# Designs tried in a protein design chat: VHH binders against BTB/POZ domain-containing protein 2 (btb2). Part 16

Target 1, 284 residues: BTB/POZ domain-containing protein 2 (btb2), of Schizosaccharomyces pombe (o74778)
Amino acid sequence: MSMNSSTEISQEPSIMKPVSSISSFVFNAGFLQGTFSDTTLIIKGETYHLHALFLGRSPVLLQKLIENNPKGDVHYTIEVETEDPYVTKESCLFVLSTLYCDSPRIPAEVNVCSVLAVSDLLGLDTLAFEASSLIEKSIRPETMESVIRFLDPNFEGLERLKMGMYPRFTSGLFNKAIQVMYNTLVSNWNTEYARLLCNLPFEVIKDLLESDKLTVGASSMARYKLANEIVKMRASFRKQNHIEGKGDESVVLAFDEGSRGIQLVHIAPGAESRRKIWKATSVR
Short names: E, the ipSAE of ESMFold2; O, the ipSAE of ESMFold2 at other seeds; V2, 0.75 times the mean of E and O plus 0.25 times the DockQ between their complexes.

## First folded at step 4 (VHH)

Design v18 (framework vhh_8k46_1)
Fold by ESMFold2-Fast, scan of step 4:
Structure v18 (fold): chain B 284 residues (1-284), chain A 122 residues (1-122)
Amino acid sequence: as target 1 above (284 residues)
Amino acid sequence: AVQLQASGGGFVQPGGSLRLSCAASGRTFSSYVMGWFRQAPGKEREFVSAISGSGESTYYADSVKGRFTISRDNSKNTVYLQMNSLRAEDTATYYCAAKDSGWYRPLEYDYWGQGTQVTVSS
């Protein structure tokens, strides 16, 4: 008998496939039909009938499954509590469905902020970073208010907050939003951006207008003119829409005696209205 | 309570197209997740496609991806299934189904319509 030994050392068939009939079966029969469901998952009071095997792809859900051992039964019950308003039934359904897919994609029509919130809740880092990337690419004057409210729901001011909500995933997004705000302030405003500036809290406007990252013309007078225009626009908007507000906003020129540095400051009414807030700035 | 009426089935040659419609009666149509299922003779009922209440999310079985498109018109209380590049294997009775709050049981649909027969042959 003569045998060729190269047959014995031949490369094994590929065992990895990007798309398979198994993935289709898992999604269709498992997720969509709930066939052989063994787990009841409760998120924010909403119940989902799913499979421990696929939920185990979430490190958060895996931990809960391990901690919740069936009492001789094959059925699991696990709960995830949250008060996050971005965690919605539709986004939970979408994110949970990704656990039944090999290579999930976030559709353009899905609320990506809600996908990020649920991904953070369930410890799905890859999906959370993908959602953050999509939000970053969608930042425009028309979407900026929604992004700022998502990142800073307590209106602490983006510059003061240092990081947005879900900080593991949004640090780049936070910096991008700030950069787009500064760039838009020195360009021609569309009506949506003007409306955005009228709707933003005083703290956000204060941070933007006092920032050294804001470059407007060759002198502090250009900065003062821009700030005064914005404050006047905000005041007119509040009056026209009968918004009580926190009181009058004002812009004051501040002087640095050690240099010819002039900076713009915002003085809120009340106790602070009797004091000027000073921040050094360099002009040329 | 919602009633569903499927229509648009018929005979078509391989490679042809058909558009199925499912008219819903009842309140708050936009609150329902709508789905299409099919059953061939001697086979179990299988999922074909689904669409969320808003129309923002769609789902397809792998066997129909790229060939079928689900859509809805909430002003007309109607869901559609556009079937292109039909094959003999697509021959089945097609059913539309609805769920008003089925997020926790994706394919346990609450309301089912009468089927419409699709036959792909030459």
Scores: ipSAE 0.000, ipTM 0.187, lowest interface PAE 17.5, mean pLDDT 74

## First folded at step 5 (VHH; from s17 with S52T T58I; framework vhh_7n9e_1)

Design w01 (at its last look DockQ between E and O 0.56; V2 from the best seeds 0.00; counts 0 for: pae E 2.8 > 2)
Fold by ESMFold2 at other seeds, look of step 7:
Structure w01 (fold): chain B 284 residues (1-284), chain A 124 residues (1-124)
Amino acid sequence: as target 1 above (284 residues)
Amino acid sequence: DVQLVESGGGLVQAGGSLRLSCAASGFTFSSYGMYWGRQAPGKGREWVSGITYSGSNIAYASSVKGRFTISRDNAKNTLYLQMNNLKPEDTALYYCARDQGDAYEGTPEYFQHWGQGTQVTVSS
């Protein structure tokens, strides 16, 4: 054998590696302008001209694209139906735009509750979790009513409040809201919380005001006075708004061996008066 | 200078268990929600489970609910994922991530913070 010296290895020229400029182009030309769009997406009557390649990052939209036999299809028309009032055009635009981005963030300008609703609708679990985390972090007196309404927009009651409308992502929010109220009720009951306290179920008001986690004032009577003010406020609210069939509410002092407390009492609609329930039976 | 370091991966038989850890530094851990994601070869990233900053709200992907348990120890700046009844489809690079924190006001260039990952391989 005659083996030559090693062959000279030539080095290929370097080529440019594009970065954020192509990402910006894809977002602007693709999402914003709809250039070469291949899909008509309809959500709650609103129409979006978008791209199946990016929409497929949503499991929900991918399934709909597959169902239209996308192999060989020139144009897709897909629809997502919902009656959810939190699904809005603005939040749909934002959430759909995240399909064209690598690392989406939720800006302060968007309604985060609506982002959660749309994210859940489209199966975007990361974004839905980001939204729920932001909602939880935002719970304070000024936002409390809007968070509670988001959990129970149709005033269904305690069980809906505990789960919210998107249970995978909202089931812990009510408990967090109550924890915040323990520390903020005394300073906010007649201001930021006034309407909220009037609309909360009695069971929630009772548990809140009877809880030892709530600290009220410098005297044992301070809790009684606060509870009476809130009960009076709720009664006035029901009268002003002609809300019937809810019965009456009152606050009584509960005498106890170790300390004094309060008890909130609800007189159910149609309940009988406080008649004596014990009557000695005459026996020979 | 956010750092997230995953550990606890390895090779395990189907039906087995692993416990993943994520050590966090460079930020106030107790102020952020945390989550686990995974990426199987040739596939996109999949969200697995998340836990909010207070621990009050926990979420799971449907594919892992009932088998995986997320937890956090804010005193140790550590996120955990207990993985039980493992299946071959759980084979992936597992990474932890911090949530975005507060809603951003300025720069869209801020990127998601996630660790380098730890490999989990489940054999049949």
Scores: ipSAE 0.578, ipTM 0.854, lowest interface PAE 2.1, mean pLDDT 84
Fold by ESMFold2, look of step 5:
Structure w01 (fold): chain B 284 residues (1-284), chain A 124 residues (1-124)
Amino acid sequence: as target 1 above (284 residues)
Amino acid sequence: DVQLVESGGGLVQAGGSLRLSCAASGFTFSSYGMYWGRQAPGKGREWVSGITYSGSNIAYASSVKGRFTISRDNAKNTLYLQMNNLKPEDTALYYCARDQGDAYEGTPEYFQHWGQGTQVTVSS
C-alpha cells in the first residue's frame, strides 16, 4: 500500500523532504509507500500503516508496542486515545513522518500548535520544544487571539491560560503574550485585540490595565478612558452574545498618595459594587 | 559558521553539582531557542531541557525537573545548565543545541546544530 494515497486526503499534508540516499529510501519506501508495514496505529479514529521499528522512537508508542503485542505476533495493533481538537490528521501525518527522519524541521505551512499537541501526545520532547519556540516567536497582534485560544481553547480561565494545554511546553507562552500586549494594546485594542479582550477573564483584563508595564498616553485621563472603553466593549459583547449571570465590570479612579491610577472592579450579580465608582481607593 | 562549545563537565559524586556552559557563536544567539540533550552509552539521545529565545518559556524532561535549571545570558551568548543532586543515571555526554529558528525560512529539511559535548560522570 502507498502511504501517499492515505496521506493525500483533503489537503496535501506537510511531509519532510528527503535529504540523503538512505534517509530518502527510509522516508519514501517506508513512510510514504508503507513497504513491509507491520503496525496498524490508530489515533483519534484515523488509521496509519507504519513500522514498529520507527514508531519505537516515540517513548509513548514504544510502550504501547511492548504492552499490546506479545511475542509471537506478526502484526502490531496499537491505539492512542485523545479528544484533543488540536490533534488532527494533518498534524499526525507530519509528526509521524518525523519518526522516519533524523533531524526534522517544522516548515511555515504546518499548524505549529497542532504539531505541539501531537508531539506532546507522543512524547517527542525535542519536536514539542521546537514547536513551542516557534509559537513564541510568532506572537504579535494579528496572531494573539489564536495563541490565547490555543492556551485555553475551552475558556476555562486564568489557571488554564497560565499553564496552557501542554504545561511542560506552554507554561511561559501566556506571560510572553501579555508582555507583547503591554507594548501593542493601545494601538490594537479596538481592532486586532477586540474579540480577544472580550473573551479574556476579568482577572487578566484587570492585571493588564492596572499594570505599570502598560504604556498609555501621558494625559490625565488616558488610562482611565482606555480602560472604560474596554470594559464597555466587554459588556456589549456579553449582551450581544446573551452571556448572562456574570455581573458587571467598572473602572474607578484609585488615588494613592499623590498618584493617579485606576482600579477595575467586578460587580457580582446583585452586588452593590456600583458604590465603588464614587470612592478613591488604593490599588491593591 | 555556527559553533557551540560545551564545558563544565567532569567527575562528581552522587548528590553533587555541576554547571554546564555552552558558548555560542556564528549566529544571533538572542534570536534562537536553545536546549540541552544527553546521550548515555548504549542509549539513544534524550532531550533534557530547553529555553526559548526570550527566556520566557522553559521546559524540562521529567527525569531532571526540580534538579536541573536551564538559563541563558544573551549578552554573553551563553547557555547554562545548573545540575544539582546528581545521580549515577545522569552520567552522559551533554550537548547543547540551537532550535531551528524561524519557520518562515521555507521548505522542510533536516537541520541540526549540536555542540561537541561535555562528559558528565556521576559516581556512587
Scores: ipSAE 0.649, ipTM 0.875, lowest interface PAE 1.7, mean pLDDT 84
ESMFold2 (binder alone), look of step 5: mean pLDDT 82; pTM 0.836
ESMFold2 at other seeds, look of step 5: ipSAE 0.082; ipTM 0.614
ESMFold2, look of step 7: ipSAE 0.528; ipTM 0.846
ESMFold2 (binder alone), look of step 7: mean pLDDT 81; pTM 0.827

## First folded at step 7 (VHH)

Design x01 (framework vhh_7n9e_1; at its last look DockQ between E and O 0.65; V2 from the best seeds 0.00; counts 0 for: pae E 9.6 > 2, grease 24.3 > 24.2)
Fold by ESMFold2, look of step 7:
Structure x01 (fold): chain B 284 residues (1-284), chain A 122 residues (1-122)
Amino acid sequence: as target 1 above (284 residues)
Amino acid sequence: DVQLVESGGGLVQAGGSLRLSCAASGFTFSSYGMYWGRQAPGKGREWVSGITYSGSNIAYASSVKGRFTISRDNAKNTLYLQMNNLKPEDTALYYCARDQGDAYESDYFDYWGQGTQVTVSS
């Protein structure tokens, strides 16, 4: 008779005895603390001590790891070169941290434009799309200038605005911005939009003010008055900021054009004759 | 609460076409961006294409650009993927998903739906 030997001894624990979360350990010990890091990653002169296993989830970083360690060295050193001003240390830290977790979210505290830039740089298409979607949702009069500047930070003009700096993810944001402006221009042209309208290419101003999609009051000539105010504001801006060689802009009546009765014209620098243009367009 | 139901998959010969549909419910469809992903046998999940809430901005993976077209019908709460010039490497389970929503939103659908199988033979 074997008395109570099994009853007095607890069963050994199962093989899979959970004592901590793997995902929490990976993020905290791995990403935050750098425990057993095997890779020195350099982006824009900033150094990150990380793990090749997780960095390999970026197709861009994976290729660099393969190129710089073909035989399995004990330590990786890789560099990603860029002069993109939207690639910042804060955005790189956030985006790199997403490689260490399964369900990344873009929180309100980070610069979403910079997240898009870093995500595109590292080939993280899901995150780049998420960032683009958030940017589009944020388009309002108060944010319009910053979004437009993000699309064309080097002031290249209309064709850059249409595509943005990351065409796979930003082509279409400009059209959405213009759509919002059709509904908000009249109430914001001399306030939230004042500096933006002064800096937009003439072609954009012309298309915006001549469009059937823009509704300006119920009175005839209300559009003509608004267009003249904006043209005057742009001219004053150029004088105050010493912007020369751009010529003049004017608004004329356009009875045959179908442009809601107005046409914006640009007068070349050497041919500044508003009376000539006024007279010609009034006939046609 | 979120329900995403994919359909339209099938067997097709290389060079052929298919149109996938994703019926959405349990959330305000017109307030979210949507995307398609796929998972080939023995491979990880691959993002394929996304379309923002308004439809104004559309993105594609390089492997499908020019061959696939994403679209949405907000009145019918439905997301679509027109797949043309299909290749054997397009063989996968195709899933739809919604984006994370507003930056201040505390929860979003991250998991792929059940999916619809697309098989491309030579």
Scores: ipSAE 0.584, ipTM 0.861, lowest interface PAE 2.1, mean pLDDT 84
Fold by ESMFold2 at other seeds, look of step 8:
Structure x01 (fold): chain B 284 residues (1-284), chain A 122 residues (1-122)
Amino acid sequence: as target 1 above (284 residues)
Amino acid sequence: DVQLVESGGGLVQAGGSLRLSCAASGFTFSSYGMYWGRQAPGKGREWVSGITYSGSNIAYASSVKGRFTISRDNAKNTLYLQMNNLKPEDTALYYCARDQGDAYESDYFDYWGQGTQVTVSS
């Protein structure tokens, strides 16, 4: 059998030629002006007057729309609660606006880390991946501290650094950052990386400075000197900031490692002080 | 002219495996992140997995984590998706896509392939 046309119209009707973009109207009249809004969305105490049809493109917001209005009432009120400091009003506005676009683009002037945070919160996996890809491309000495702080804002340590705060999208960023540091540490350790190196976990510093991927010079003495400077800088930082209980760090030559043969050593807090109990009560 | 061509789809029983390929041309493949999406009948598009330009950062949708593996071969300009332990719920048209590039790129268009069908029977 062949395909069959069901009807033909023998006369052509007159129609208008539209000149305005429907996409432009939806964004400007809908998102920007709130024309015909049917939903009150609350994120971190900020209120947005939006449209359930477009909000439903977020799996997270769709579920909340369904839960909050099982009978399909004409007005929706939904709330997304978070204490994430990267979820900001500016980034919420940007990310919500992308629900009114077919192919949103993350522009240079927005905070990409905050875009990732909001995208992850709202289940917008494509946008979250786009943000993580931009963050990875931006990793360099000038941005390194910001990226590392984004991965571990509360200084929880190595396991948090490896995952980041949004593990599905940030789990590889730390490894990429370390790869960049292998090629940039020697030129930046006392400048762009100074504060970062003081705040990184000892395990990270040890692995970085002991690695064959880091080139410092032709002998273990050049690497030894650099490692000592970094250990001294970390110790000075702890004293200046009254950080106690972290123990001591040192660098030794390790002959079994060839020309790269150093070892960073950490003496845990309390190992020597357990033998001394001193009841000091003096006040001046 | 950017082109993305998917292949490797087919009919497979539940628990089986398939390997999808995406051949890329018309751009510097190694400079862009790539991802796989899928669209099941009567459903919207779903992001499945992405891999950044360097391959250092890989992400998966929760529904496929541990079963699917994304990879890329920059010498062949090819993106791959190894799909193991397939379920009927994985039945969809699978397509690859390019990320937007860096934030300053001015000529971003929606670049995705036409897709390859994956059908998982129970």
Scores: ipSAE 0.610, ipTM 0.871, lowest interface PAE 2.0, mean pLDDT 85
ESMFold2 (binder alone), look of step 7: mean pLDDT 81; pTM 0.818
ESMFold2 at other seeds, look of step 7: ipSAE 0.169; ipTM 0.657
ESMFold2, look of step 8: ipSAE 0.435; ipTM 0.800
ESMFold2 (binder alone), look of step 8: mean pLDDT 81; pTM 0.819
ESMFold2, look of step 11: ipSAE 0.006; ipTM 0.526
ESMFold2 (binder alone), look of step 11: mean pLDDT 82; pTM 0.826
ESMFold2 at other seeds, look of step 11: ipSAE 0.560; ipTM 0.853

Design x02 (from u05 with S52T T58I; framework vhh_3k1k_2; at its last look DockQ between E and O 0.01; V2 from the best seeds 0.00; counts 0 for: pae E 24.7 > 2, placed apart)
Fold by ESMFold2, look of step 7:
Structure x02 (fold): chain B 284 residues (1-284), chain A 122 residues (1-122)
Amino acid sequence: as target 1 above (284 residues)
Amino acid sequence: QVQLVESGGALVQPGGSLRLSCAASGFTFSSYGMYWYRQAPGKEREWVAGITYSGSNIAYEDSVKGRFTISRDDARNTVYLQMNSLKPEDTAVYYCAREGYSGDSPEYFQHWGQGTQVTVSS
């Protein structure tokens, strides 16, 4: 006997109790209880007893249903495989429930990053764009590290950061995060941003600290002091965590650089050429 | 107050050796990279060598590579430049410099005093 065991049940409709609308019946009897389900959907090892008619609103699931195009009353069994850690049972339940509603909304309590991940997996572009918009609006010092990790969970570097793991929906979020950092770095660099700044690629740190979009007090000396403290913090982090082979970083006052009077320099491991040092540290 | 005092400059013959010292005070020496510059008569001041605060990275101007060695002694707050196989074109006033920032005091990158004169006679 099939019933949607993945659906939480609390106030079940009864066949003896009238239901005032088709929408209410579809959601409660259909999604929540799995009444008359005809499809076993498997996502990441979890099972959902659902209805092909509603699942067909997902382009991804529709294609899988069409590939299993039996005639008559044949039960569908379809599977979507993923190793994505953001695809969770909670997020799948929410996203699948939206297939049973006219105008679903993403509540504030739901993990929006996970909603985006599942929406992308199932080809639900409108919901994915809505989730991306909510992520963008949520970017604050308190959430910054989690947003950056969502974009680049494996620390692959700048190119991954620019696109994120779901490029159709996450491209541009990194730029928005950087814009927020311009306004919040000075007050948060050694607190909310400390671990984040230690893990960001050097070229991101360099662009952030050299940018005229970052305001640090009234003079280039204030910017120099901040940049030097951040570079020292990154070096200490690498030593504490036994990270080797990354070379050294330093900050110089640089005349006529047009970068607010400072330049961050990275000396690659084993580099002997003075040309890199000469160009970056010229005092003329 | 940040102070850097160069010493050890002398008149030497071509092919000779010389060691320059730069004594530092007024800042946490072990937190800063150190540099050597030189200025020949009528020329712009030129970078010669640099060493990071950790001592793990060292770089040289191409014409001195293999002949000059920069080093630091954090316990003595001193940076050194060992100069071997000296040539007449190495004749200059040599200045030591600290990388940019000066602790709690806003100061620009600078060499202190008049440097130390190295003259390689032909």
Scores: ipSAE 0.000, ipTM 0.081, lowest interface PAE 24.7, mean pLDDT 79
Fold by ESMFold2 at other seeds, look of step 7:
Structure x02 (fold): chain B 284 residues (1-284), chain A 122 residues (1-122)
Amino acid sequence: as target 1 above (284 residues)
Amino acid sequence: QVQLVESGGALVQPGGSLRLSCAASGFTFSSYGMYWYRQAPGKEREWVAGITYSGSNIAYEDSVKGRFTISRDDARNTVYLQMNSLKPEDTAVYYCAREGYSGDSPEYFQHWGQGTQVTVSS
């Protein structure tokens, strides 16, 4: 009969592979398949079966290999501990793969912020700096909130924003972000920047809106109106999200700086109760 | 063709200062970050400092932090390394390198030229 079993259908001949280069073999058989792996690497509970020879290109991993196998055992087991949420399995796989390549490139598909985090963790300074450069190039209205969150994920404030979470590589990104905002704020304040502006520290908002590098229309009234809309948006956000104890914000015209001048002022909690004396009547 | 030419290396006494220059040509200088590396005799080449394309981010190797300053002049297509409080361990050939990847050109960075010799004699 002419009937075939399903096992015969699955028995097609193996594809004969072309002669592979040493670099292709190292990456595919070594990194991707774990062939001849001699090391179990653990990062944030994820396990990677890799090779001490290539992992030793990371200064951090080399030290752990030396410390955790002083007798030269056949198999290494090393662990890198971190609570960093930007250290993900995907980013670890990419960064570890660069140890198996001569000329790695950061592809557009990977999260560059996570690449920076893992590169910093593993002491790969060149890759971390390249990731920082790519983040800087990507700063625009559509990405601004994600970049600012990367710099200060826990809302610690201005000093964290200035340094970021990886200060060797992130210390200039906030300044660049502010320079971009000078040219893009007016067109984006109630759209792309809305949530961002509500979460930024008052001193950042004040410096941004008072700066002569920010151009807002032809008159001080345009800047005054924009600043008031942003202050109102921030106040509404705090009320809606039950954020209390931050005091109030307001905008006044600054007479000694000409028609373009405004001043944002912050009334700290309790300051209003000390500012005015109100006389009660004694008539009953 | 991409070309980087280092200059300014000299013999100096400990505690002295020196300014290195790296003249760049053959690419859009303002689109790339720039690095300085050094290599002492018998040692691996090591990264010293980096500056991003805009100059907004600067990073240093721990041993030179506070003593060395990297800067760039995009009008002259030049990156500089100001080296202060020089020590005998700073003796090396210093190399300029272009960043390996940017949004415009996906490359891994390369060292170009012979470098410039810095010798700090005790």
Scores: ipSAE 0.000, ipTM 0.436, lowest interface PAE 11.8, mean pLDDT 81
ESMFold2 (binder alone), look of step 7: mean pLDDT 80; pTM 0.810

